# VHH binders against Tyrosine-protein phosphatase non-receptor type 20 (PTPN20), part 16

Target 1, 254 residues: Tyrosine-protein phosphatase non-receptor type 20 (PTPN20), of Homo sapiens (Human) (q4jdl3r159to412)
Amino acid sequence: IMQEFMALELKNLPGEFNSGNQPSNREKNRYRDILPYDSTRVPLGKSKDYINASYIRIVNCGEEYFYIATQGPLLSTIDDFWQMVLENNSNVIAMITREIEGGIIKCYHYWPISLKKPLELKHFRVFLENYQILQYFIIRMFQVVEKSTGTSHSVKQLQFTKWPDHGTPASADSFIKYIRYARKSHLTGPMVVHCSAGIGRTGVFLCVDVVFCAIVKNCSFNIMDIVAQMREQRSGMVQTKEQYHFCYDIVLEV
Short names: E, the ipSAE of ESMFold2; O, the ipSAE of OpenDDE; V2, 0.75 times the mean of E and O plus 0.25 times the DockQ between their complexes.

## First folded at step 7 (VHH; framework vhh_lunsekimig_d3)

Design P4 (at its last look DockQ between E and O 0.04; V2 from the best seeds 0.00; counts 0 for: pae O 6.0 > 2, placed apart)
Fold by OpenDDE, look of step 7:
Structure P4 (fold): chain B 254 residues (1-254), chain A 124 residues (1-124)
Amino acid sequence: as target 1 above (254 residues)
Amino acid sequence: EVQLVESGGGVVQPGGSLRLSCAASGFTVSSYELYWYRQAAGIERELIASITSGGSTNYVDSVKGRFTISRDNSENTMYLQMNSLRAEDTGLYYCVKGQRSLYYGEDSTYLDYWGQGTLVTVSS
């Protein structure tokens, strides 16, 4: 397992980060060294504006799985984030981080703080219709209104809350349930998955989700291959050896 | 090491005023976006004010016209002047260090730091 991870680490991938490195876009990145490839970045609007997000397509057993991997929104990119979600007709957001971890903001609060008051953005209005706090994750139901058109979209956010600041979850079962619930909830568009940087925990989610789908379909899978595919589309997916190992551990629990 | 220390909280009557301070260390306040958040009981944290490195300020509607965010670069301190306080302003107020406004330097991340907070209670 560790040898596989090291092999992946040593693999040079031909990717360019020109868009993310543009002066006007630099402030839109949470981490300077975590950027989307130009070839897989998610363009916003007709002008193809920038967001630190990548399309991820994983092929396993003849089936393609489609995701958006993205960083946790910055305050200045919340509007862009919702634009991305709506433009891609995504109905599920998987958030695998807390807003604050270790005293550090890992993701800005991009949803309403209450049922009573919507989040007012420049181009969108986000309503919290309902929420449920579970032991390991939170379910939020949003109604997102595009101000320019008045169109409304239903979006479900699932926030996993038990991933520690360092390492991996103590309970593999909790994360399994989380992923399965996300998949079950998915209806349209690519599933939007984010953590803080959009590569570590996000990568684990994508990998395990594909594996679970394979198992359900009685298809073979190869974790190294899946992660390799992800890394071709977003650098650093499954960021640490512990996370990589955790992918295997989760599979053993199923 | 980045540190944010809030002060100035307390008990005040409706219509009263408070001035919160956020003493920053480990970074230059003028180089970063800074924010005030607050959290009322039973409610999630809420961004209420922001200031950019360039001095541009923004406010949520509920505090607009009543609260003023500012900073003193010489003291490396951010402030929140709160006037015409209301009961609904009661909560724990947090100073937050955001990302660097401009790519001034070698910082590889734009991680934000969260202070410990200062309690504001508006009660008759």
Scores: ipSAE 0.024, ipTM 0.306, lowest interface PAE 6.0, mean pLDDT 91
Fold by ESMFold2, look of step 7:
Structure P4 (fold): chain B 254 residues (1-254), chain A 124 residues (1-124)
Amino acid sequence: as target 1 above (254 residues)
Amino acid sequence: EVQLVESGGGVVQPGGSLRLSCAASGFTVSSYELYWYRQAAGIERELIASITSGGSTNYVDSVKGRFTISRDNSENTMYLQMNSLRAEDTGLYYCVKGQRSLYYGEDSTYLDYWGQGTLVTVSS
């Protein structure tokens, strides 16, 4: 497993980060050095404006799994985030971080805080219609309305709250339940998955989701191949060897 | 573009107080780690106070209990309240913006923008 991770780390992948490195876009990145490739970045609107987000397509057993891997929104990118979700017709957001970890904002609170008051953004109004707090994750159901058109879209956000500050969860069971619930909830568009930088925990989620889908269909899978595909489309997906090993650990529990 | 403009420096007697301001443009102060550095004549710049994006504060021992770092998100401004000033506090005070970095796989802060500095002189 370690040999596989080292091989992935040593492989040079072609890619350019010109859009994310433009001076006008630098403050739209949570981490200065975690950027989407120009070729796979998610464009906003007709002008193809910038957000730190990447399309990820993973192929296994003739089946294609479609995601958006993105950073946790910044205060200044909350409007962009909801625009991305609406424009891509996504109905599921998987959030694999708490808002603040170790005194550092890992993701801004980009959703309404209560059932009573919608979140008013520049171009959107976001209503929290319902929520459920479970032991390891929170389910939030939103209605997102674009002000200019009146177009609305239902979005379910699933926030996993028990990833430790360092390393990976000791028990995979809660994370497995979280991923399976997210897959069951999926109806339209790519699944939007984020943590803080959008590469580590996000990469684990994508890998394990594809593997579970393969197991359910009695199809083969290769974790190294899945991670290699992800890394071609967003640099550094599955950030650490511990995260890589965790992908293998999870499948042993199923 | 990103700019940091300090103000509030001046001449004050020992035991006096000053409030330094750092007006920010081109970014939101609540999104980043922010710092106050001090440079006395002939000495390397030294960190004296910091505030994280989450609001946690830290101080060097020589200013603890005397200085308070804060920010006002509505004015996009960081402050340093300086009380019980001493001659040793004399120096040029810089506000500094941090940026998150995962360089070499470590989540750390890169100090990417510095203000011009504001001079504080504590003299009898």
Scores: ipSAE 0.377, ipTM 0.711, lowest interface PAE 3.1, mean pLDDT 89
ESMFold2 (binder alone), look of step 7: mean pLDDT 80; pTM 0.790

Design P5 (from E11 with S107E T108Y Y109H; at its last look DockQ between E and O 0.29; V2 from the best seeds 0.00; counts 0 for: pae E 10.8 > 2, grease 25.9 > 24.2)
Fold by ESMFold2, look of step 7:
Structure P5 (fold): chain B 254 residues (1-254), chain A 123 residues (1-123)
Amino acid sequence: as target 1 above (254 residues)
Amino acid sequence: EVQLVESGGGVVQPGGSLRLSCAASGFTVSSYELYWYRQAAGIERELIASITSGGSTNYVDSVKGRFTISRDNSENTMYLQMNSLRAEDTGLYYCVKGQRSLYYEDEYHLDYWGQGTLVTVSS
C-alpha cells in the first residue's frame, strides 16, 4: 500500500496552474499552492471566471463517475461557489469538514443560518428548507431561487462532522454510511465534494464512492488506478499516506 | 503574549448603531487576517466579517451594507461598525486573529480569540 502511495507521489504530471496563479485570482484560493489545473478547472459563466475547483471523471468497469472537487469556500467566494453548483446542475454537496477544527478555519459558513432568512447572493437566493442533525453528519435541504427567472433548484448538503483533527477516523463505519447516503441522494450533475483544500478528505470520499459503486455492480476496482485518475485532474488528491491507507481500510469493512 | 480584547458591546434599539473595538497586543493588526465572529443563543458561531493584511474586506450577506470592518494601525485596533441593527444581530461578538499557512492542507489558523462582547438588540 505504501509503495503504491510513493509511486503516486513521484509521478510527474505536466499540468499548468496559470489561471489560479493570476494576481486577480490569488485571493480566491484558500491555499496558495493547492490549485486546479487549467485544463480541468470549473469555469464560471460565459466569461469562464475562476474558482478553485476541478472537474473529476473517474472511470471504472465502463462506468463514469462525475464530481467537482473544490476547496471549502472563502468569505469572498460564496457567490462563486453557489454559481458553480447551479451552473453544473448539481443537487448534492458533500462537505467533509467542520467550519472550525482545533481553532482553525477549514471552511466558511456558506449557507443560510436559519429557516427564516435566506442567504442573499447576487443572482440567487438560497433558502434553508429543513435540516436534520445526525450523530455523524448533518443533512441540509436548500432551495436556490434564480432572482431573474424565479426558477427553483433543490440542493442537498451533507456535512460530515466526525473526521478527527489529525489523521483518519479510527472506525470507518460512520464515514461509509455518509458516503452511501450521499450517493443515494444524487440525482443530477456532478457531486460537489469539498473539505478544506479539496484534495485530502475529498479524495478519500471520491475513491471510496467509486469503490462502493463497483461493489454494488459486482465490478472490479483498483484503488491505485482510481487515485491516479483523480490526481491527473486535480493535483494531490488523497493527500497523505494515512488517507491512502484509510481508503483500503474502509473497503475492507464493507 | 498575544491578546485580543473586545469592547463596545451593549444594549441598543432596532435601527441603532454600535461600534465594536478589538484592541490587540503581541502582534501588529496590519500583518494578519482578522475576523469578527458572532454567536447567538442556540446557533453555532458564525463568521460575519474579515479584513486581510492588505486591507481587503469581506462580509456575509446578512450584514453587508450595514456592517463595516476596519482597523487603525496606529492604535493596533480592529473595529466593527454596526448600523441598522436588528434583533437577529443579538449575540456575543468575538474578534479573532488568523495566520495563513503556506503548507499543504493548512489554512488560516484561528490562533487567538477574544473573550467576546455582548450585543443585545431589543426594543
Scores: ipSAE 0.000, ipTM 0.289, lowest interface PAE 14.5, mean pLDDT 85
Fold by OpenDDE, look of step 7:
Structure P5 (fold): chain B 254 residues (1-254), chain A 123 residues (1-123)
Amino acid sequence: as target 1 above (254 residues)
Amino acid sequence: EVQLVESGGGVVQPGGSLRLSCAASGFTVSSYELYWYRQAAGIERELIASITSGGSTNYVDSVKGRFTISRDNSENTMYLQMNSLRAEDTGLYYCVKGQRSLYYEDEYHLDYWGQGTLVTVSS
């Protein structure tokens, strides 16, 4: 397992980060060293505006799985984030981070704080219709309205809340349930998956989701191959050895 | 090391005023975006005011016209002047250092969260 991870780390992948490195876009990145490839970045609108997000397509056993991997929104990019969600007709957001971890903001609050008051953005209005706090994750139901058209979009957000600041979840079962629930909830568009940087925990989610789908379909899978595909489309997917190992551990629990 | 220390909280009557302070260390306040958040009991935290590196300020509607965010560069301190306080303003107020800066000092742009100061508006 560790040898596989090292092999992945040593693999030099072609990719350019020109868009993410543009001076006007630098402030839209949470981390300097975590950028989308130009070839797989998610363009916004007709002008193809920038957001630190990547299309991820994984092929396994003849089936294609379609995701958007993205960083946790910055305060200034919340509007862009919702634009991305709506433009791609995504109905599920998987959030694998807390807003604050270790006293540090890892993701800005991009949803309403109450059922009574919507989040007012420049181009969007986000309503919280319902929420449920579970032991390991939170379910939020949103109605997102585009102000210019009045078009409404239903989005389900699933936030995993038990990933520690360092390491991996103590309970593999909790994360399994989370992923399965997300997949079950998915209806349209690519599933939008984010953590803080959009590569570590996000990568684990994508990998395990594909594996679970393979198992259900009685298809073979190869974790190294899956992660390799992800890394071709977003640099650094499954960021740490521990995270990579955790992918294997989860499979053993199923 | 980045540190944010809030002060100035307390008990005040409706219609009263308070001035919160956020003493910053480990970074220059004028170089980063800074925010005030608050959290009322049973409610998620909310952003209420922000000041950019360039000095541009923004407020949520609920505090607009009543609250003023400012900073003193010489003291490396951010302030929140709160006037015409209401019961609904009660909560923990947090100073936050944003990642956006005039100078990209760190490879990882981290936002820092203060410990908070309690504001209670009550008759």
Scores: ipSAE 0.027, ipTM 0.346, lowest interface PAE 6.5, mean pLDDT 90
ESMFold2 (binder alone), look of step 7: mean pLDDT 79; pTM 0.775
ESMFold2, look of step 9: ipSAE 0.000; ipTM 0.384
ESMFold2 (binder alone), look of step 9: mean pLDDT 79; pTM 0.782
OpenDDE, look of step 9: ipSAE 0.020; ipTM 0.420

Design P6 (from G1 with A96V A97K D98G S99Q; at its last look DockQ between E and O 0.17; V2 from the best seeds 0.00; counts 0 for: pae E 14.9 > 2, placed apart)
Fold by OpenDDE, look of step 7:
Structure P6 (fold): chain B 254 residues (1-254), chain A 124 residues (1-124)
Amino acid sequence: as target 1 above (254 residues)
Amino acid sequence: EVQLVESGGGVVQPGGSLRLSCAASGFTFSDYALYWYRQAAGIERELIASITSGGSTYYVDSVKGRFTISRDNSENTMYLQMNSLRAEDTGLYYCVKGQGYSYGLEDEYHYDYWGQGTLVTVSS
């Protein structure tokens, strides 16, 4: 397992980061060294504006799985984030981080604080219709309205809340349930998955989701191959060796 | 080249005060979150305070009410005002640059540069 991870780390990736490194786009990145490839970045609007997000397509057993991996929104990029969600007709957002962990901001609040007051953005209005706090994750239902057209989009956000500040979850079962619920909830577009940087926990989610789908379909899978595919499309996916190991561990629990 | 130079450390009696400075260069200072870490002898280094590019501050419980982190973007300098110092505050204090732009506090995996540190000794 660790040898596999090291092999992945040593693999040369062909991607360029020109868009993310443009001076005008730098402020839109949470982390300077976590950037989308030009070839897989998610363009916004007709002008193909920039957001730190990547299309991820994983092929396993003849089936393609389609995701958007992205960083946790900054205050300045919340509007862009929702634009991305709506433009891609995504109905599920998987958030694998808390807003604040150990006193560190991992993600800015990109949803309403209450049911009564919508989040007012420049181009969008986000309503919280309902929410449910479960033992391991939170379910939020949103209606997102594009102000220019009045078009409304229903989006479900699933926030996993039990990933520790360091390492991996103590119980794989909780995360398994979370991933399965997310997959069950998915209806349209690519599933939008984010943590803080959009590569660590996000990578684990994508990998395990594909594996679970393979198991359900009685298909073979190879974790190294899955992660390799992800890394070709977004650098650093499954960020740490512990996370990589966790991918194997969680599969053993299924 | 990014440079972080800490200063202001020294020996102080319990209850005393010190003001640390971190002079930064080689990057757009105003865009990045900054952090103060400290490392006591025999103990792992710990985050004690942070300030976002926008000026939002965070403190660990042990320094709340006593320490104040601030930044002057015009001078490319971050400060740590330390009041009511205790023996347990003794350690090497590091200025740390985050990798993040415009907003956010980053975890230990996303720090960009570390200063050389300035020594703070609280002793009677």
Scores: ipSAE 0.011, ipTM 0.289, lowest interface PAE 9.0, mean pLDDT 91
Fold by ESMFold2, look of step 7:
Structure P6 (fold): chain B 254 residues (1-254), chain A 124 residues (1-124)
Amino acid sequence: as target 1 above (254 residues)
Amino acid sequence: EVQLVESGGGVVQPGGSLRLSCAASGFTFSDYALYWYRQAAGIERELIASITSGGSTYYVDSVKGRFTISRDNSENTMYLQMNSLRAEDTGLYYCVKGQGYSYGLEDEYHYDYWGQGTLVTVSS
């Protein structure tokens, strides 16, 4: 497993980060050196505005799985985040972080706090219709309404709350149940997946989701190939050797 | 060299207010999260507030609603407005530059740089 991870780290992947490195866009990035490739970044609107997000297409056994991998939203990018979700018709957001971990802010609270008050954004109104707190993740049902047109879209957010401050979960069972629920919930558009930076835990989620789909279909899979595909489309997906090893550990439990 | 210089500490009565400042240099200020820690006598340092590069804030329950963290990226300065001070707020207050998540694993917490601290005494 180490040999595979080292081979992935040594591979020279070409790509440019010009849009994310523009001075006007640097404040839209949570981390200065974790940027989307220009070729796969998710554009916003007609002017192709910037958000730190990447389209990811993974092919396995002739099947294509489509995702948006993105950073946890900043206060300044909440409007952009919801615009991205609406423009891509995504109905599932998988959030693989708590807002604050060990006193460190990982992601801004980008949704309505309560059932009583919608989140008022510049161009959108987001309603929390209901929620359910489970042992390892929280399910939130949103209705997102564009103010100018009245167009609305239903979005289910699934927040995994038990990823440890360091490393990976000791038991894969909780994360497996979370991923299975997210796939079952998917109806439209790419699945939007984020953690804090949008490459580590996000990469593990995408890899394991593809593996589950392959197992269900009795198709072969190759974790190294899946991670290689992701890394061609967003730099550094599956950030650590421990995360890479965890992808294999999950296969053993399924 | 990274430098963090706290100021604004002093002696105040319960219910009073102080504003702490942290002047920063030697790094691109706007790219990093910043933190306030405090240390009371005989107790380990504790995180009390943080602010992201994007301006999002966090407070521990004991100071929430009384303290406000802010930053001015144009002046490379972070602030802590402390209102309704209590005797238990007495301690040495440290400014801390967090590690940018761009330098390592998302799950690793490394605080390389601490200020010298500014003393706050709430005398009853």
Scores: ipSAE 0.000, ipTM 0.219, lowest interface PAE 14.9, mean pLDDT 84
ESMFold2 (binder alone), look of step 7: mean pLDDT 80; pTM 0.793

## First folded at step 9 (VHH; framework vhh_lunsekimig_d3)

Design Q1 (at its last look DockQ between E and O 0.01; V2 from the best seeds 0.00; counts 0 for: pae O 7.8 > 2, placed apart)
Fold by ESMFold2, look of step 9:
Order: C-alpha cells, then structure tokens, then sequence
Structure Q1 (fold): chain B 254 residues (1-254), chain A 122 residues (1-122)
C-alpha cells in the first residue's frame, strides 16, 4: 500500500496552473499552492471565469462517475460557488469538513443560517427549506432561486461532521453510510465534493464512492488506478499515506 | 513572532457605535488576508468580515451596511467600525491572520488574537 502511494507521489504530471496563478485570481484560492489544472478547471459563465474547482471523471468497468472537486468556499467566492452548482445542474453537495478545526480555518459558512432568512447573493437567493442533524452528518435541503428569472433549483448538502482533526476516522462504517446516502441522493449533474483544499478528504470520498459502486455492480476495481485518474485531473488528490490506507480499510469493511 | 492584539471593545447601547482595532506585529497587514470573527455565547465562531491583501472587503449579510473593515498600512493595524449595533452583535470579537499554503505551512496555524468583548445592552 505504501509502495503504491510512493509511486503515485513520484509521478510527474505535466499540467498547467496558469488561470489560478493570474493576479486577479490569486485571491480566489484558499491555498496558494492548491490549484486546478487549466485543462480540467470548472469555468463560470460564458466568459469562463475562474473558480478553484476541477471536473473529475473516473472510469471503472465501463462506468463513468462524474464529480466536481473544489475547495471550501471563501467569503469572496460564495456567489461563484452557487453559480457553479447551478450552471452544472448539480443537486448534491458533499462537505467533508467543519468550518474551523483545531484552530485552523477550513471553510466559510456559505449557506443560510436559518429557515427564516434566505442567503442573499448577487444573482441568487438561497433558502434553507429543511435540515436534519444525524449522528455523523447533517442533511440540509436548499432551494436556490435565480433572481433575474425566478428559476429555482433544489440542492441537498450533506456535511460529514465526524472526521477527526488529525488522521482518518477510526471506524469506516459512518463514512460509508454518509457516502451511500450522498450517492442515493444524486439525481443530476456532477456531485460537488469539497473539504478545505478539495484534495484530501475529497479524494477519499471519490475513491470510496467509485469502489462502492463497483462492489454493488459486481465489478472489479483498483484503488491505485482510481487515485491515479483523480490526480491527472486535480493535483494531489488523496493527500496523505494515511488517507490512502483508509481507502483500503474501507474496502475491507464493506 | 506574529501577534494580533484587539482593542476597542466595551459596553454600548443599541444603536451605538464602536471601533475595534487589531494591532499586528511580526508581519505586514497588507500582505495577508485578514478576518474579523465573533463568538456569541453557546454559538460557534462566525466570520463577519474579511479584507484581502489587495484591499477587497467582504461581509456577511447580518453586518452589511453597518460594519466596515479597513486597514492602515502605516500603522500596521486593521479596524472594524461597528455602527447601528444590535443586541445580537454581543460577543467576543477576534482578529485573525490567515495562512495561505497547505504544503508550505505544515508547522503554522492561523494566528488568532485573544479577543475583545463587545456588549450591546438592552
């Protein structure tokens, strides 16, 4: 398992980061050294504006799994984030972080605080229709309305709340249940998945989702191949050897 | 070493004003994204305002039009002007310096001040 991870770390992937490095876009990145490849970045609108987000397509057994891997939104990028979700017709957001962990700012609170007051954005209004707090994750149901047209879109956000400050969960069972619920909830567009940087926990989520789908369909899978595919489309997916090992640990528990 | 020292908190009537200051040392305020957070009793800390290294400002809806974040590069100080204060604005206010590298900052945390208390009496 460690030899596989070292081999993935040693691969030289020839990608460019020119859009994320433009002076006008540097403030749109949570981490200056975590950027989407130019070739796979998610464009915003007809002008192809910048957001720190990558399309990820993983192929296994002839099936294609489509995601957007993205950073946790900044205060300045909340409008961009919701625009991305709507333009891609995504109905599921998987959030694998708390806003602050161990004194480290991981993500801005990008959704409405209460059922009574919508989040007012420049082009959108986001309503919290309902929420449910479970032992390991929070389900939030949003209605997003484009102000200019009155067109609305339903989005389910699933926040996993029990990832430890350091390392990986001791038990995979809760994370598996979370991923299953996210997959079951998916109807349209790529699944939007984020943590803080959009590479570590996000990478684990994508890998495990593909593996679980393969198991359900009685198909083979190769974790190293799945992670390699991800890394070709967003640099550094599955960030640590512990996270990589956790992907294998989950397989043993399914 | 990096230090952030908040001041200017106090007790104020509803509708009143306060100006919070965050004196920075060990770094230049114009080089980093800076934040104001607040924490009311029994609630998680919330981001209320930010200013980027380029000077762009952002606010949560609950304070837009009432609060103004600014900085004075010559004094190496960030400010939060708080107008039209409401009871819901009561809490500890923190000045925060962000860290912007995931790989290069493995030994650093975001730097937080100790907080300054704002009480809006009814």
Amino acid sequence: as target 1 above (254 residues)
Amino acid sequence: EVQLVESGGGVVQPGGSLRLSCAASGFTVSSYELYWYRQAAGIERELIASITSGGSTNYVDSVKGRFTISRDNSENTMYLQMNSLRAEDTGLYYCVKGQRSLYEDEYHLDYWGQGTLVTVSS
Scores: ipSAE 0.013, ipTM 0.477, lowest interface PAE 7.7, mean pLDDT 86
Fold by OpenDDE, look of step 9:
Structure Q1 (fold): chain B 254 residues (1-254), chain A 122 residues (1-122)
Amino acid sequence: as target 1 above (254 residues)
Amino acid sequence: EVQLVESGGGVVQPGGSLRLSCAASGFTVSSYELYWYRQAAGIERELIASITSGGSTNYVDSVKGRFTISRDNSENTMYLQMNSLRAEDTGLYYCVKGQRSLYEDEYHLDYWGQGTLVTVSS
C-alpha cells in the first residue's frame, strides 16, 4: 500500500496552472499551492471565469463517474461556488470538513444559518428548507434561486462532521454510511465534493465512492488506478499516505 | 422554535367527556403527522391516536369509538375529544410532533408537549 502511494507521488503529471496563477485569480485560491489544472478546471459562465475547482472523471469497469472537486469556499467565492453548482446542474454537495478546525477557518459558511432567513448573495438566494443532524454527518436541503431568472434549484448538502483535524476518521463505518447516502442522493450533474483544499479528504471520498459502486455492480477495481486517474485531473488527490491507507481500510469494512 | 402546549385536562366522572387541546407554534400542524400519547402511573407512554398530514386518523383499540383526534388548521391546534371516559383513561396526555427523517424514509417523534393530566374518578 505504501509502495503504491510512493509510486503515485513519483509520477510526472502533465498540467499547467496558468489560470490559477493569474494575479486576478490568486485571491480566489484558499491555498497558494493547490491549484486546478487548466485542462480540467471548471469554467464559470460564458466568460469562463475562474474558480478553484476541477472536473474529475473516473473510469472503472467501463463506467464513468463524474465529479467536481473543489476547495472550501472563501467569503469572496461563495457566489462563484453556487454558480458552479447550478451551471453544472449538481444536486448533491459532499462537504468533508468543518467550517473551523483547530481554530482555523477551513471553509466559509456558504449556506443559511436558519430556516427563516435565506442567504443573500449577489446572484443567488439560498434557502434552507430542511436539515437533520445525525451522529456523523449533517443533511441540509437547499432551494437555490437564481435572481436573474427566478429559476430554482434543489440541492442536498451532506457534511461529514467527524473527520479529525489530523489523520483519518476513527470509524470507517461512519464514513461508509456517509458516502453511500451521498450516492443514493445523487440525481443530476457531477457530485460536488469539497473539503478545505479539495484534494485530501475529497480524494478519499471520490475513490471510495467509485469502489463502492464497483462492488455493487460486481465489478473489479484498483485503488491505485482510481487515484492515479484523479491525480491526472487534480494534483495531489488523496493527499497523504494515511488517507491512501484509509481507502484500503474502508474497502475491507465492506 | 417548535412548541406544543396541551390543555383541557381535569377531573371527570366515569362516562364523562373532556376535550384536550394542543396549541402548536413554530410549525404548521397540517404539514406534519401528530400524535396523542398518554402515560398512566407505573406504565410506559402509550400511543393512543394519530393524524397524518393528509388528515387520516388512527386509534388504538382501547379508545376506538370513544376518542376523536382532529385539528384546526386556522388555529394551528390539534384536539382530542374524549367521550365515555373510563377509569383506565386516567393519565398524563401528551401532544407529540412527528418529523420525517431525511436519512431514513420514516417519521420520528421530535417534540413533546408538557402534558395535561386527565383524571377519571367517581
Scores: ipSAE 0.017, ipTM 0.288, lowest interface PAE 7.8, mean pLDDT 92
ESMFold2 (binder alone), look of step 9: mean pLDDT 79; pTM 0.782

